VH-VL binders against q9umr5. Designs and how they scored, part 357

Target 1, 268 residues: q9umr5
Amino acid sequence: SYKPVIVVHGLFDSSYSFRHLLEYINETHPGTVVTVLDLFDGRESLRPLWEQVQGFREAVVPIMAKAPQGVHLICYSQGGLVCRALLSVMDDHNVDSFISLSSPQMGQYGDTDYLKWLFPTSMRSNLYRICYSPWGQEFSICNYWHDPHHDDLYLNASSFLALINGERDHPNATVWRKNFLRVGHLVLIGGPDDGVITPWQSSFFGFYDANETVLEMEEQLVYLRDSFGLKTLLARGAIVRCPMAGISHTAWHSNRTLYETCIEPWLS

## First folded at step 17 (VH-VL)

Design xe97 (framework fv_acimtamig)
Fold by ESMFold2-Fast, scan of step 17:
Structure xe97 (fold): chain C 268 residues (1-268), chain A 123 residues (1-123), chain B 106 residues (1-106)
Amino acid sequence: as target 1 above (268 residues)
Amino acid sequence: QVQLVQSGAEVKKPGESLKVSCKASGYTFTSYYMHWVRQAPGQGLEWMGIINPSGDDTDYAQKFQGRVTMTRDTSTSTVYMELSSLRSEDTAVYYCARVGIPFSDYDWGFDYWGQGTLVTVSS
Amino acid sequence: SYVLTQPSSVSVAPGQTATISCGGHNIGDNDVHWYQQRPGQSPVLVIYEDSNRPSGIPERFSGSNSGNTATLTISGTQAMDEADYYCQVWDSRTYVFGGGTKLTVL
């Protein structure tokens, strides 16, 4: 019947955040086994992303092993970066659809209430001083902080995002690319009214240049060099883009129209 | 300075509906989930439900399901709690309360509370 | 439905340590929050996630949570600490509050 679905949450989330998503899946694909991973919930979502990747890896291995026909991933916000790294480090994943739900795939550069809550005296313009220190890199949000005005610091100090995007060299890059390319479909979801993911085009592998002009995926060096396989996936017809206006950051997992339009078609 | 300011006390008759407002200021209204809690005179606290002021999605305690409706108006930074088919046992102080972290319905505790709205239901 | 049990009242002398319990089946697996409510006032969060103090709450307040009992501890209790204290947990899809404990400082 339907392939199992694994859900990976975002910053400060828990499985409760996906109650509406689970209802939608049960209505349209009854009998689907959905596992929302209750790892790194709430405050623990601040742990370094490589630590989270290791923990989620241990949790998904038995689920994938029991599903020889494959599994689907739905990965929300920060969770989309966890899932991107999972697909790269796992030599044996059998993921069909990787559904990235408003995730900052090229990084984050925004004055959001997350920043005000975590670092009350910081602005987006000076957060690079904290995030690109060794201490800052022990926090998940700093692992994908991408200051377009200090790109040299980002490339040198980012312990996670710059590596998985192939923006800085890593010994495992060739293997990570091979593993990632095994995915059946990369479904990218996001929109202009998200209000948290900045720029919102980061969910589609677009990002700011040094003048804060957004360059789309096809203009990124990571795409042009095919560093982890985006160009190859697009050529295969394996990348799906599903932008939707009118949806705020906390509503992606609880909007029925979004589910029916962008998620439901990929849950075979 | 965060403030949650609720509407004034009300007297209602059995069978009527109640609508309490809670106006937020001092922070980004749409960034924080809001809860509603009530307290009958001389009794403890009782959770009623949660609303996402950004997405307008809600979740209600089972006891109030079908009788409670939570809404919001982003233009006025106000959440509303409406309770229908009022009974004498609905006499209580009704509170709005903010969850302690932005963009999350996570179990963080309620860091700011409104001053409360006393509702008396009597014939 | 999940039930939290608190003693209805606790009395301590000024400067003594007050201990308020919150009993629940396997409550040690939950995060416990504590609220202080003075007469005629709104509740105030004094402890969140078992043992963390919000900014502005005196270090005299501490919490613990293990097995079937969570505990709020107030060392060097002062007259201003007289209030009702409520524990709170998230149980699956709902928040549950304890019945409340009236703390009297004599």
Scores: ipSAE 0.803, ipTM 0.904, lowest interface PAE 1.2, mean pLDDT 93

Design xe98 (framework fv_acimtamig)
Fold by ESMFold2-Fast, scan of step 17:
Formats: sequence, C-alpha cells, structure tokens
Structure xe98 (fold): chain C 268 residues (1-268), chain A 123 residues (1-123), chain B 106 residues (1-106)
Amino acid sequence: as target 1 above (268 residues)
Amino acid sequence: QVQLVQSGAEVKKPGESLKVSCKASGYTFTSYYMHWVRQAPGQGLEWMGIINPSGDDTDYAQKFQGRVTMTRDTSTSTVYMELSSLRSEDTAVYYCARVGIPFSDYDWGFDYWGQGTLVTVSS
Amino acid sequence: SYVLTQPSSVSVAPGQTATISCGGHNIGDHDVHWYQQRPGQSPVLVIYEDSNRPSGIPERFSGSNSGNTATLTISGTQAMDEADYYCQVWDSRTYVFGGGTKLTVL
C-alpha cells in the first residue's frame, strides 16, 4: 500500500491545476490516496502566508493522523513555502517525502506578469517600497519578495521567509529546526526555463548576491550556519536535487517525463 | 492594448475537419491560459476546452473529447482549435477567450474575446 | 451536470432597473461572472467574481450572489444595454454558462 499524498498549490491555483499529476500518480501507484487541498484557491492565494499555513495545518492534521506509516507532500511554487513552514511549526508531522516543485525557497526577484497584474506601475527594482511596508506584507507574494539590493530591508520587514529560513532570529527557531529535520527526504525540483521563479536556482536554495550573481545553496549563510537544518539534511543524504530544462512554470505539474524522473521515485 | 484576432469564416462538409486560429497581441502570450467557446446560431455559449500556451497543457469538455485538439505556436503568439469528424450541428461561431489572471487555469472570467469565426457545416 | 438557469427574456422601460437572475444549486458558493453580448458581436465581461466591474464598465452594472440565485442588476437602463446576458461559473472541472437572457429596452 502506498503512503497518502497531500498536494499544496501555488499562487492563483486550485485543485484543478493538478489534474494531470493525479492521473500520473494513479497510473504508477494505483490505490494511492491523494488529497489536493482546496484552501486559499485563486485570489485567496494572495492572503498572508502565515494565515495560509494555519489553514493548511488544520487540514493536514486529520490526514496525517489517519496515516501512521507517514505521508508525502507535493508542494508547488508558493505552496512549497507553505509546506516549509508546516514542517517547522508541526511538532508531530509524519512527512516522509517533501517534494518541492519549482518553489522560491530563497525568495523571488523577478519582473513577472504577476507583478504587472498586481502592481501595474512597479518594476522588480522598486517593488521593495511596497512589499516591505506593513500593507505589502498582507500579500503572500510580498512575504517571499527578496530584493538582493535591499537585503537590510528584507531581513527587517519580511514577516515570513526571513523567519522560516532562519535569516532573522525567532524565539521558536530551535523547535522549528528540530521539527523540520524529522522529514525523510527533501526533493527539490526546478529548472532554467521556468520563466517565473527568479533566479530559478531559488528552487534549490541558491540566490542572488548584491551584484545579481547566483550563489548556490552551499555558499548561503543559511546553509553554512545550518539555520534550519539544510547542512544536516545534506550530510544525512536526505536532500535530492532534480533540475530539468525545458519546463515552464505552469508545466511542472503536467509533464510526464518530469513526473517519472523527479516525483515518482519518492512516492513509496 | 490586448487583441485576439481569429481566422476567417469557413464552409465545411460533414466528415471534414476544421482548424481555427487565434492570434494574440498586446500582452505576454505565454502568461495567460486561453479557452475556446462556441455558439450555435440563435443558441447560447458552450465551453470546449482550455490550453496552456506555455506548456501545451490542455483539457477538453467531455462532449468534444476525441474530436478536438488545441495547440499553440509561441513564435507567432497563436492558439489553434481543430475539430474533426464535423457534423451539421457543429455549425457555430467559434471564439477564443483569455483568462483574466496570469498563470491561472481557475475560475476567473474571460476578460478578452476574439471576434469569432463562423463555421458552416452543410452538404 | 451542473446547470445554470436564466429567464429567456426580460423587458424594461428606459431609465428603469433591470434584474437578471441566474439560478443554480448553492450558486452562492461559486464565483459568478456575467457577459453582455450585443447582436453580431463577441461577449464582453461586465461583472466578475459576483460583484466586481472591469475597467470601462459603467457603475450602473452591479452583481450579487447568495444561496441559489446570482443576480445582475442594471440601474437606469439605457437603449445601449439591449443585449443577451450570460452568467458563468466554474464547477467540477467544467466552465458552465447559463442559457442567456435577452434584455429588451422598451
């Protein structure tokens, strides 16, 4: 019997976005109980990420309780950050594989149509003025906006990402790290042709320095200080990196080759 | 400004196939899902399916499954809808329409529509 | 299988308020979008997500959605508002349209 799978969607998504993923899982692992959480769908995906974490937490508790052998998480885009926080705030999660599907783990710094639609006159270079305000932090996208040219403002104003990444101190940091380290596998998926996640290496805990040069995970202060357990997980052999070229942001959940290569092996 | 420009009217015989084009301009083509909707003469609107222009991801209404194919060409910012095994009841105006939220295939109204393509199927 | 029901026609005098209903089981739990279609023209989005107006749509247009009925309201109805009106929802992997209501002014 296969462990249940819980799917957490991204910005402006719903369970409908995963119709192909569910078909793939049914084909390769028939009988798997897959729950795609229909919370914070569509425009509600703009709600603050801590609010989303609380709602998703309430939804996953009974699912995990019914599966003593463990569960798997598949978390897409913004949803990967929700899952990062879930694994830290839950003292009793039983997650085996956490599969992060093109999620901006170190943050986002891109000129995308999300920004044009939400803030029509803004560019990535000046969005920090909105996002690092109290009003801006009421929007999920601003919770993981990481301007590499204003890192001081990011560290001071980010109410979500800087905290879960251990980039700013928090009273619960020690317990969050302990909880996160209970995960069996951290499966990181992403690629250069995503077109939305900027830099794409954010999906693998890489990010821009002040000159917009990408530094990979092992050069990040977060990793070097082992702030929430990345260095420990890597040493344990628990981090899987699965980059794939040729896949756009809205295609990670609907590409069969990607599923077979990066997701299927981790759905025991 | 956003525009969706469709190919011209066509006359077909039963059993033939139809291919309608919809050329997008004024926005980033790959950022918005596109839908196809048809309307028989004097009748209401009927949803046919959706295409992701960046990933070729499609989903079709059950009524058209097996007869409809939606494709795109990123180099020309064009989506296509092909309907095979045509019947007289396929006579309709065919519309392409854009979802109003970028990167979303979910439950937002269609904010821009093509001008429509009249297809007449008769022997 | 989800069905949206609209009256086939509604008639109002110029300057009066037109009310067009869209009935569906628990439609208040759905987001309802409304389209205006003038003869020989493409549909135009006039209300999205129950009650929001796109840029360029007159304030005379408003929407509500509760229980089993969504409503499009046009206050101070003008001759130019004469058209077919369609409601639309997303339900169970399908985009569903109502049958349409022909609004006649005068």
Scores: ipSAE 0.778, ipTM 0.893, lowest interface PAE 1.3, mean pLDDT 93

Design xe99 (framework fv_acimtamig)
Fold by ESMFold2-Fast, scan of step 17:
Structure xe99 (fold): chain C 268 residues (1-268), chain A 123 residues (1-123), chain B 106 residues (1-106)
Amino acid sequence: as target 1 above (268 residues)
Amino acid sequence: QVQLVQSGAEVKKPGESLKVSCKASGYTFTSYYMHWVRQAPGQGLEWMGIINPSGDDTDYAQKFQGRVTMTRDTSTSTVYMELSSLRSEDTAVYYCARVGIPFSDYDWGFDYWGQGTLVTVSS
Amino acid sequence: SYVLTQPSSVSVAPGQTATISCGGHNIGDKEVHWYQQRPGQSPVLVIYEDSNRPSGIPERFSGSNSGNTATLTISGTQAMDEADYYCQVWDSRTYVFGGGTKLTVL
C-alpha cells in the first residue's frame, strides 16, 4: 500500500551507500518497494550531470509507469540536483515526495576533500578557472560549482545549475517549471555540521552573496521571480524544511533519528 | 604523509575477545571510510567489514556478524575492531585499510594499509 | 558467494613480461583492484578500477578486465616484483579477494 521509493545517490556513491536507509524503510513501512538506482556509481558519478539525468530518466520511467498512485524520490547530495532536473525534464512524472538529503541546491563553494582529490593544487578561490571552462563542465562537481565572487562567469558558463535554477534563460524554462510544480512535496534536509556542503544553507536554497554572507531562500532572486516554482510551492504548503545539527555529510542516509524525524513522515 | 599505525601483537585464549586499534594521521580522519581485513598464516586476504569514521555506522561480512564490532574515536583519529568468542581459526594478521577516495564506501581500492597486528589464539 | 580464481604461482625471468589472471563470472562488469604483498609486509595497492595506477607505482604495471578474466601485467619484470598478488572485487555487499598468486622472478 505504500508508494514505491526511488533512491538516487551522490558523488562517489553506489546503491550500497543506502543499506541502512533501506533497513529503516523496511522496519517502518514494510512492503515498500525501494529501488536504489545503480547507475553512475563510484567514479562514473563525475560524468556531466545532464548525462546522468538522461540515464536516470530511462531508469525511472518504467518504475513510475507501474505506480499510478505515485512514487517518492530520496536523493542524496549531488543526487538531489539530478532529481531536480528529472522533475523538470519529465512531463509525465508522478512524484509525490521529493526528499532532498543535504543537496547543494544553490551550488557549492567550499574547500572539501572532493576538490583536493580531483584538483589537488586548487583551492575554492581559483577553482572557477577550471570549472567554468568547457573541459571543467565535463565534471559533475563543476556543474554545480557556484563561485559568489565570479557570478557573471557562473551565469555564463554553468551548463547545468544556472539553467535548472532559472538563473540563466533557457527555451524550455516554462515547461521545466510546469513539470517541477507537479511534485507533491519538496522535503529539504540539511544541517550546519555536514562539513562538505558549503554553505550548508545551499540545501535549503540559501547561498552566499559577494561578501560570503548567506542569504536565505526567500531573499534569492530565483525565489522572488518564482523561476522554477519555489514561491508557488511554498505558498501551496508543499515545501518542508527539516534542518538537523550533529550530522556529517556521509551520515544523512544512515542516521536513524534523522530518518524518523525528516524522512519517515513523507513515505505514505 | 598518510599513516595507519596499529596496536601490537596479541596472544589470546579460545573464548576471549580481541580489540585492535588503528590510529590514522596525515589526512582528514572523518573523510575516508576504513576497512578491516585479516590474513591467516600462509593464506589469503579476507574482508571483515567497514566503518564510517564520521557517522560511526558499520557493515560487517556475514561470516563475522554477531562476533565483530567496529568503533571509532574522532578525538584520537582511531578506529577499533573487536572480535569476540575467539577460536584457533581466528589466528591471523589483522589489517586496517583506507578506501582510496573521500566520502565513498563503494568499490574503490584500499590505498593505505596499517602494518598489521598478529593475533595468535591458542590454548 | 562470488569466487575469484587466480593461479597459485607464476614464474618469469628478469626483464620478461609477467601476466597474472583473475577469473570470475562476468568479472568484466566489475571494477578490479590489485594488491602486491611482499613477505612480512602489508599489501600495497598497485592497480585500482581495472587499469589505473596509484601515484608511485611504476608504469610497467598495467591492468585489463574483460568478460570473465581480469589481468595484471608486469612488463620488464624485476627481482623486486617478487611477491604475492591479489585481485579484489566488490560483489553486492562484500569485498571478495582472489586466493593470491606467488610471482617468482628467477
Scores: ipSAE 0.785, ipTM 0.894, lowest interface PAE 1.3, mean pLDDT 93

Design ye1 (framework fv_nofazinlimab)
Fold by ESMFold2-Fast, scan of step 17:
Order: structure tokens, then sequence, then C-alpha cells
Structure ye1 (fold): chain C 268 residues (1-268), chain A 123 residues (1-123), chain B 112 residues (1-112)
């Protein structure tokens, strides 16, 4: 009776990261068919996001086809951006709840240990030189790098995020908006103690202005213009915000209290 | 400068588990991914899995998924590989090796290896 | 899984003569511009593998210039211009482009 759940992982992740999430779902919704997609695992998570979207699309089609009552998506970190694009490019998706676990929905601008690990000689202030090149756009992390001090370069060079957010024009924008609006619920989860997603409000469609002051979703141009349907979804009562303090980036899929509070209610 | 030091040889009974350690020095442990590779006597090299300590993430060769668990303790700069439900064909030298993921310079796969740990599974 | 096939598997060579080892992958190892994750390792008897070559053609520090790597896509070669006695051992190619990472079956280099 429960709708199937499809899980999409994040950067350097695999299905193994979700073993606790699967336990929680099995305890509260026994019999739920949960598919954790083992595509673009480990280093392959650095492949361009459009390539990942195509691969995940091919994997979700048969799952959705077997579930005419609908499916739920749980998409973690970078995986939340993959799922954003999936919902836009699929004109026949039957997703009820799209649960975004600490995903950088408006992009990333953080000088974290993760950035230092992948770009040891770069600071966040300098990364725009690499990421906004054709070379850099061949890596997933650069596809959602959003430097608020070089917004002109972001808008011109971003091959993924600026397009799916409707921040730059695309021929398919109207169709992508129509498709995205088919979703039943957009459940946004994140928090101030994540330590990786910067600003953490990016998980709720907030982001830095040029002075690094965070503007929330309702103050974003993409929301005000309703570029891909956020304003319409909010008016429809379809956006759920579930912030939680005390949870680090790698714990969102492994915290029972978070699961019970933010995820469990949306798994019909 | 760079050194990966593994725990000593083990002799195990079929059905038991073994946990091999790999301690890193001569660099920041969290700067690297640590992979595990085994080699049965007279045979080639076989990849088991990898952990990225800074992300807390591990990924495994599907062949060993469910039997192998790789963990890391950042406070001691030590990675562990635990293999359960041991069989005689698991007799091998187990190696740890490190990898650097630098996007600008390119990835540096398995640049330094541990000395190896002989695991013998016999009745 | 990507299958890595080496040839020859046994390579007897006379001191001072050149030696060549071929490695073929079942699918392309190209990741992005400039990045093809094909590596070569040497394993001397009783020792851990030691990396000689990374990203097709880059020699590791301390590796003699007698060793060179070349190739693209699915076909790769390790060459030793003048074999020395210390080169005895097993040589492995390894791909890191696709998970799981896979190794060739190894080529045993012996002095005649």
Amino acid sequence: as target 1 above (268 residues)
Amino acid sequence: QVQLVQSGAEVKKPGSSVKVSCKASGGTFTDYAISWVRQAPGQGLEYLGEIIPIFGTANYNEKFKGRVTITADKSTSTAYMELSSLRSEDTAVYYCARTKYDILEGFSDFDYWGQGTMVTVSS
Amino acid sequence: DVVMTQSPLSLPVTLGQPASISCRSSQSLVWSHGNTFLNWFQQRPGQSPRRLIYKVSNRDSGVPDRFSGSGSGTDFTLKISRVEAEDVGVYYCMQGTHEPYTFGQGTKLEIK
C-alpha cells in the first residue's frame, strides 16, 4: 500500500550511506519498496550533472511505470539538484513527495574542508576562475558553484544550475516549469549546523546577495518571477519547510529524530 | 615522508571475521581517500572498496558488498577494513593504498601503499 | 565491470634489451579533457605494489626515465627502453575511471 521510494545520493556517496534510512522506513512503513540508485557512486559523482540526470532518468522510468499510484523521491545533498532536473525534464513523472535532504538548491559558496579537499590550492573567492570555464563545468561541483561576487559569470557560464533555476533563459523553460509543477509536495530539509552547504539556507532556496547577506526564498528573483514554479507551489500549499539544528552534513540520512519529524509524514 | 603502516598477520577460522588496520603518517589523513586491495597467493590484485574520511563515505566493490566494511578514525589517522563470513578463498595479502582527488591537477590513484597484511583462513 | 587485459602475461627479456607490455580496457577510460585514469604498477617479489605511471604517461618521482607510458581510449602501453636486473617483477595496469577500479591480470618480467 505504500508508494515506492527512490533514493538519490550525493557527492562521493553510494547506497551504503542510506542503510539507517532504510531501517527507519522499514520500521514505520513496512513493505515499502525502497530503491537506492547505485549510479554515479564514489568518484563518478563528480561527472557533469546533466550526464547524471540522464543516467538517473533511465533508471527511474521503469520504477515509476510499475507504480501508477505514484512514487516518492528522497534526494540527498547534490542528489537534490539531480532530482530537481529530473522533475523538470520528465513530462510523465508521477512523483508525489520530493524530499530534499540538505541540497544546495540555490548553489554553493563555501570555504569548507570539502572545497579544500577537491581544490587544495583554491579559496572560495578564487574558484570562479576554474568553475566558470568549460573545463570546470565538466565537474558536478562546479555545476552548482554560485559565487555571489561574480553573478555575471555564474549566469553566463553555469551549464546546469542557472538553467534549472530559470536564472538564464532556455528554450525548454516553459515545459520544465510545467513538468516540475506536477510534483505533489516539495519537502525541504536543512539546518544551520550542516557545516558543508553554504549558506545552509540554500537548502530552502535562500542565498547570498553581493554583500553575503542571506535573502530567503520569497526575496529571490526566481521566486518572484515564478521561474520554475516555486511561487505557484507555495500558494498551492505544496512546499514544506523542515529546518533542524544540530545535524551535520553526513547525518541527515542517519538521524532518527529528523526522519520522524521531517521525512516520515511524507511517505504515504 | 609518506607511510601507511598496517597491522600484523592474522590466522582465522572459516565463518569468522577479520579487521585489518592502516595507519597513515607523513601527511594529513583527511586529505586522501584510502582504498583496500587484496592479492591471493600467486594471483593478481582485486579492489575491495574505498573510504573518504573527510566525507565519512565508503563505497564497495559489489562483489564484497554485505561482507566488507571500511571505516576510519580521524583522531588516530587510521582506516580499517573488516571482512566477515571468511572462507578459504579469502586467504590473501590485504593492502591499503591512498588516492588524492584534486580536480585542477587531476586524480592521483593509489600513489602509496601499505606493507600488506597476510590473512590466512584455514580450518 | 571494466575488464583490463594485459599481454604478454610472461615476458622473458635479455638485460639491456627493450620490453613492452600492452593493456586493453573493455570500455573507454576517458573522464574529461586531459584526464584518463590509467596507471601502471610494479610489484617486486615479496613487496607491495609501487606506482610507476599515472594518468597514462606521467612518471612518478624516483621512477627511472627508462619507463614510459602511452596510449589513449582503450589501448595502453608500458615500455622499458633498457631492462635492468632490478626490473624483475610483475607489472599491472589499473583503471580508475569506472567503479569498481580494476586491474589487469599482471605481466611477469623475467631475465633470460
Scores: ipSAE 0.721, ipTM 0.862, lowest interface PAE 1.5, mean pLDDT 92

Design ye10 (framework fv_nofazinlimab)
Fold by ESMFold2-Fast, scan of step 17:
Structure ye10 (fold): chain C 268 residues (1-268), chain A 123 residues (1-123), chain B 112 residues (1-112)
Amino acid sequence: as target 1 above (268 residues)
Amino acid sequence: QVQLVQSGAEVKKPGSSVKVSCKASGGTFSDHAISWVRQAPGQGLEYLGEIIPIFGTANYNEKFKGRVTITADKSTSTAYMELSSLRSEDTAVYYCARTKYDILEGFSDFDYWGQGTMVTVSS
Amino acid sequence: DVVMTQSPLSLPVTLGQPASISCRSSQSLVWSHGNTFLNWFQQRPGQSPRRLIYKVSNRDSGVPDRFSGSGSGTDFTLKISRVEAEDVGVYYCMQGTHEPYTFGQGTKLEIK
């Protein structure tokens, strides 16, 4: 009786990371068919996001086709951006709850250990030179790099995030908005102790202005223009915000309290 | 400067498990992924899997999925490879090697290797 | 899985002469903008493998310039311009573009 759940992992991740999440779902919603997609695992998670979207799309089509009552998506970290694009490019998706686990929905701009690991000789202030090149855009992490001090470069060079957020014009924007608006619920999860997603409010469509002051979703041009439907979804009562303190980036999928508070209620 | 130091040789019985360690020096552990590769006597090299200690994520060659587990202990800068349900065909030298994922310079695969650990499976 | 095929598997060479090893992949190893993750390793008897070449043609620090790598897409070559006695060992190509990473069968270089 429960709708099937499709899980999309994050950067350098695989299905193995979701063992605890699957245990929680089995305990509270026994009989739920959960499919954790084992595509673009490990280093392949660094492939361009549009390439990942195409592969995940092919995998989710038959799952959705077999579930006429709908499916739920749980999408972790970078995976939340993959799921954003899936909901826009699929004319016939039947997603009820889209549960975004600490995903940088407005992008990333931070000097974390993760950034140092992938860009060991770079500071966040200089990453725009790499990420906004054709070279950089061949890597997923650069597809959502959003430097608030170089908005012109972000808008012109971002091959993924600026297009999906409607920050740059695209011929398919109207269709993408129509498709995205079919989602039943947009459940946003994140928190101040994540330590990786910077600013953490990016998980709630907040982001830095040019002075690195965080502006929340309702102050973003994307929201005000209703570029892909956020304002419409909020007016419908379809956006759920579930912030939680005390959870580090790699713990979102393995914290029981978070699961019970933010995820369990949306799994029908 | 760079060292990957592995644990000593092991002799194991069929059906048991073995756990091999790889201690990384200095910043290697935090800055790199650690991979495991084996080599049966007189044979070529075969990849088992890798761990990225800073992310806590591990990926495995499908051939060994379910039998191999790779873990990391950040407090001792040590990666471990555990292989269960041992068969005589698992007799090999097991190596750890490091990889750097640098977006600007590109990936630097297996630039330094441990000295190897001989695992013999016999009854 | 990507299959890596080396040729020849046995390579007897006279000291001072050039040597060449071929490596072919079953799929393209191109990631982007010259990022092709094809590596060459040397394994001397009783020793761990040592990387000689990374990303097709880049020599590791301390590797003599008589070693060179070339190729693109699916076809790659390791060349030694003048073989020396210390070059005896087995040479492996390895791809890192696709998971799981895979190695060629190895080419044993011997002095005649």
Scores: ipSAE 0.723, ipTM 0.856, lowest interface PAE 1.4, mean pLDDT 92

Design ye100 (framework fv_nofazinlimab)
Fold by ESMFold2-Fast, scan of step 17:
Structure ye100 (fold): chain C 268 residues (1-268), chain A 123 residues (1-123), chain B 112 residues (1-112)
Amino acid sequence: as target 1 above (268 residues)
Amino acid sequence: QVQLVQSGAEVKKPGSSVKVSCKASGGTFSDYAISWVRQAPGQGLEYLGEIIPIFGTANYNEKFKGRVTITADKSTSTAYMELSSLRSEDTAVYYCARTKYDILEGFSDFDYWGQGTMVTVSS
Amino acid sequence: DVVMTQSPLSLPVTLGQPASISCRSSQSLLWSHGNTFLNWFQQRPGQSPRRLIYKVSNRDSGVPDRFSGSGSGTDFTLKISRVEAEDVGVYYCMQGTHEPYTFGQGTKLEIK
């Protein structure tokens, strides 16, 4: 039988976005138990990411307990960061494939229509003043705001991403790394036509330097220091990179070719 | 001026589906989320769900999940609410309303409403 | 779901007199960052609802200053200092802190 699949949605999202994904899984892996978690839907997706991690943790424990053979995670957009933290804080997770679907794994620094929608009077260059305040850190989107021109503020103020990436010290860092390394496969998906995740290479652990030049995963300090296990996973052959052009941010979970190429191979 | 203009009244049989439209103007569609709320004759207000056209995301009241679908067409600045498997209890005036998600100023819930669309379910 | 309870449900008032409507929530409406998403709406006969107050106490543009909102946590009040004939209608409180958003039962304000 196939391992159960747990799906974690993104910002302002709900289980309804995944109806096509569920159809694809049912067609290729009939009988798979797929659970799309309807927690922190819509407006509640703006709550602090650590609060979301606690809620999702409580929901996944019984699912994982029922599947001693293991489970797969498919985590979309902001949901990919929730899943990153779940894999670190859970001492006993049994996740085989963690499929990260266009998630800002190194953070977000974008001046897109989406940013303007939430911060209509702010430019990306000025958001650090808001996001790196205690008030701003109570919003999920600010928990992964990563301004490459104010990296010192990001490192000191980020209550979530800097900690989960091992960019700032934390007492639990060693156990979080050990827990994360239990994952069977880290499947990274994203692409240049996403239009929301900025830079799009953030989905592959690449990010801007101070000159806004993208440095890929292997040039990142978190990789070089092996802060949470990326270098170890890559050496083990456990990291899969699946970039695809022509897919916009809201289409990753509803594109059949993407599913067949990047997701389907990791579900059986 | 800001307007949310809804489609006309509908009479439907039990078990059928209805699709109500809400055409937005005055910058509403690009800058706002669109919510759907219903009101049975002589009764109170009940939330159905919301769409954020710019993000392409929708969320629904659990009571209506599986029966309600909210969509948006950016080219016509129109949001739609489709309710399937209609029952007599679905007889109500259906309203669209807009919400602004401005993190700095705070959320502005349901600041402007459409005129309403009467949906009658009878056999 | 959060239950919103209004009192009274029927409010007969003499013109020029004050009116007060209570709204209680089954859970705190305080958002994690300090904001409280409690709104008040007016629905005149045959019309769509119109928002009067947002975030507990903020009055919408064009709403007369005789309308005021107050409260915190689970207990909220809408006050009309001097009722006018045009104020006839049903008043609803609504919470936006927890999904799904929920409304009170409505308070029907009538002139005696």
Scores: ipSAE 0.728, ipTM 0.862, lowest interface PAE 1.4, mean pLDDT 92

Design ye101 (framework fv_nofazinlimab)
Fold by ESMFold2-Fast, scan of step 17:
Structure ye101 (fold): chain C 268 residues (1-268), chain A 123 residues (1-123), chain B 112 residues (1-112)
Amino acid sequence: as target 1 above (268 residues)
Amino acid sequence: QVQLVQSGAEVKKPGSSVKVSCKASGGTFSDYAISWVRQAPGQGLEYLGEIIPIFGTANYNEKFKGRVTITADKSTSTAYMELSSLRSEDTAVYYCARTKYDILEGFSDFDYWGQGTMVTVSS
Amino acid sequence: DVVMTQSPLSLPVTLGQPASISCRSSQSLVWTHGNTFLNWFQQRPGQSPRRLIYKVSNRDSGVPDRFSGSGSGTDFTLKISRVEAEDVGVYYCMQGTHEPYTFGQGTKLEIK
């Protein structure tokens, strides 16, 4: 039968957001066991990402153990970063497809309504003062705040994203790279009309330079240095890029055309 | 100036569903999360769930999961709580309340409440 | 779920005298960055709850200074320095640190 699917939600989210996704999977792959993890729901999604990684790790181990043929991950928004770290810290994961659904893989830098909701008196230009403090790093959103105008502070202070992306050295980097490379397929999904993930190309490992010009994945130092295996995965034919216009941030998990085009083909 | 105005009292039969509204005014609806809390006659307060209109996300107390649905209509600044498969034990006053998730100032939990909506479940 | 326990459940007080309500949580309410999401609400007969205190000790706008909150970790107190007739009602503590959010059972304050 089909490999089990594990779903990891995003900021302030819960399993309820994925009801349409579950419908689609059931229609195209009947009998698939889909587990949407109800961990770090609501305000708990603001807890440090390394804390979330530990909790999700404990939840996925028994699911993976029951599925010797492998599992698929569908990880939405912030959840895509949790899944990046899971794949690096787990020595024995058996993930076939890692489907990253509009996740800020190179970080976030935008004056979106979401930023104003959590930091109503801050602008993207000054949030670095808060996020790159030890206090700010206790919040998940600051763990992937990537200010292109203060890259030195990002590299020094980021307790999560800079480390998992290999942008700053870490004793476990070699093991994390080896573990991440075990993944069968890295399916990247995102689009220009998302409205939250800024730049939207962050979902495809692109990001701003110091002039806020987007450089795509192949121009990033993390790719060129193969810091955690992107260059190796691309050479292996294991990276799938599936951009789609016309989809807002909260609609990625409920658009049938997106599902049929970008997700369904990877759910063996 | 901030007001949360709820819909009127409902009398429902067992097995039916009820949908209570909460209209926000005096501030930007999208700046806040809206929570639902109930109080059975002579009893304490019990949390049902919360919606964050700007994120389009809702989360629920596990006790009510599968029976409660919370939605929001940004164009009318109105949040809704629908409770299905009603039982006599669901007889209670249902309140909406707002929360602000300001990371710097700290979370401001349930700072303003609606007037309450009495839901009576009887045959 | 986090259990919130209030004591006393019934609090008869003479006008002008102080009153104190305790609230204990079954686990720590400290978030990873040190913030503690403990709130106090007042519910007068026939009315919606009104928040008095948020984050342990911060008094809401319009709340008289005779109300104060204190505590840490799992042990919290709401104090009224001099009770007035309008203070009659039920007082609830509420934690917002762990989901689902939970309330104490309530303390009924009455004039004796």
Scores: ipSAE 0.735, ipTM 0.865, lowest interface PAE 1.2, mean pLDDT 92

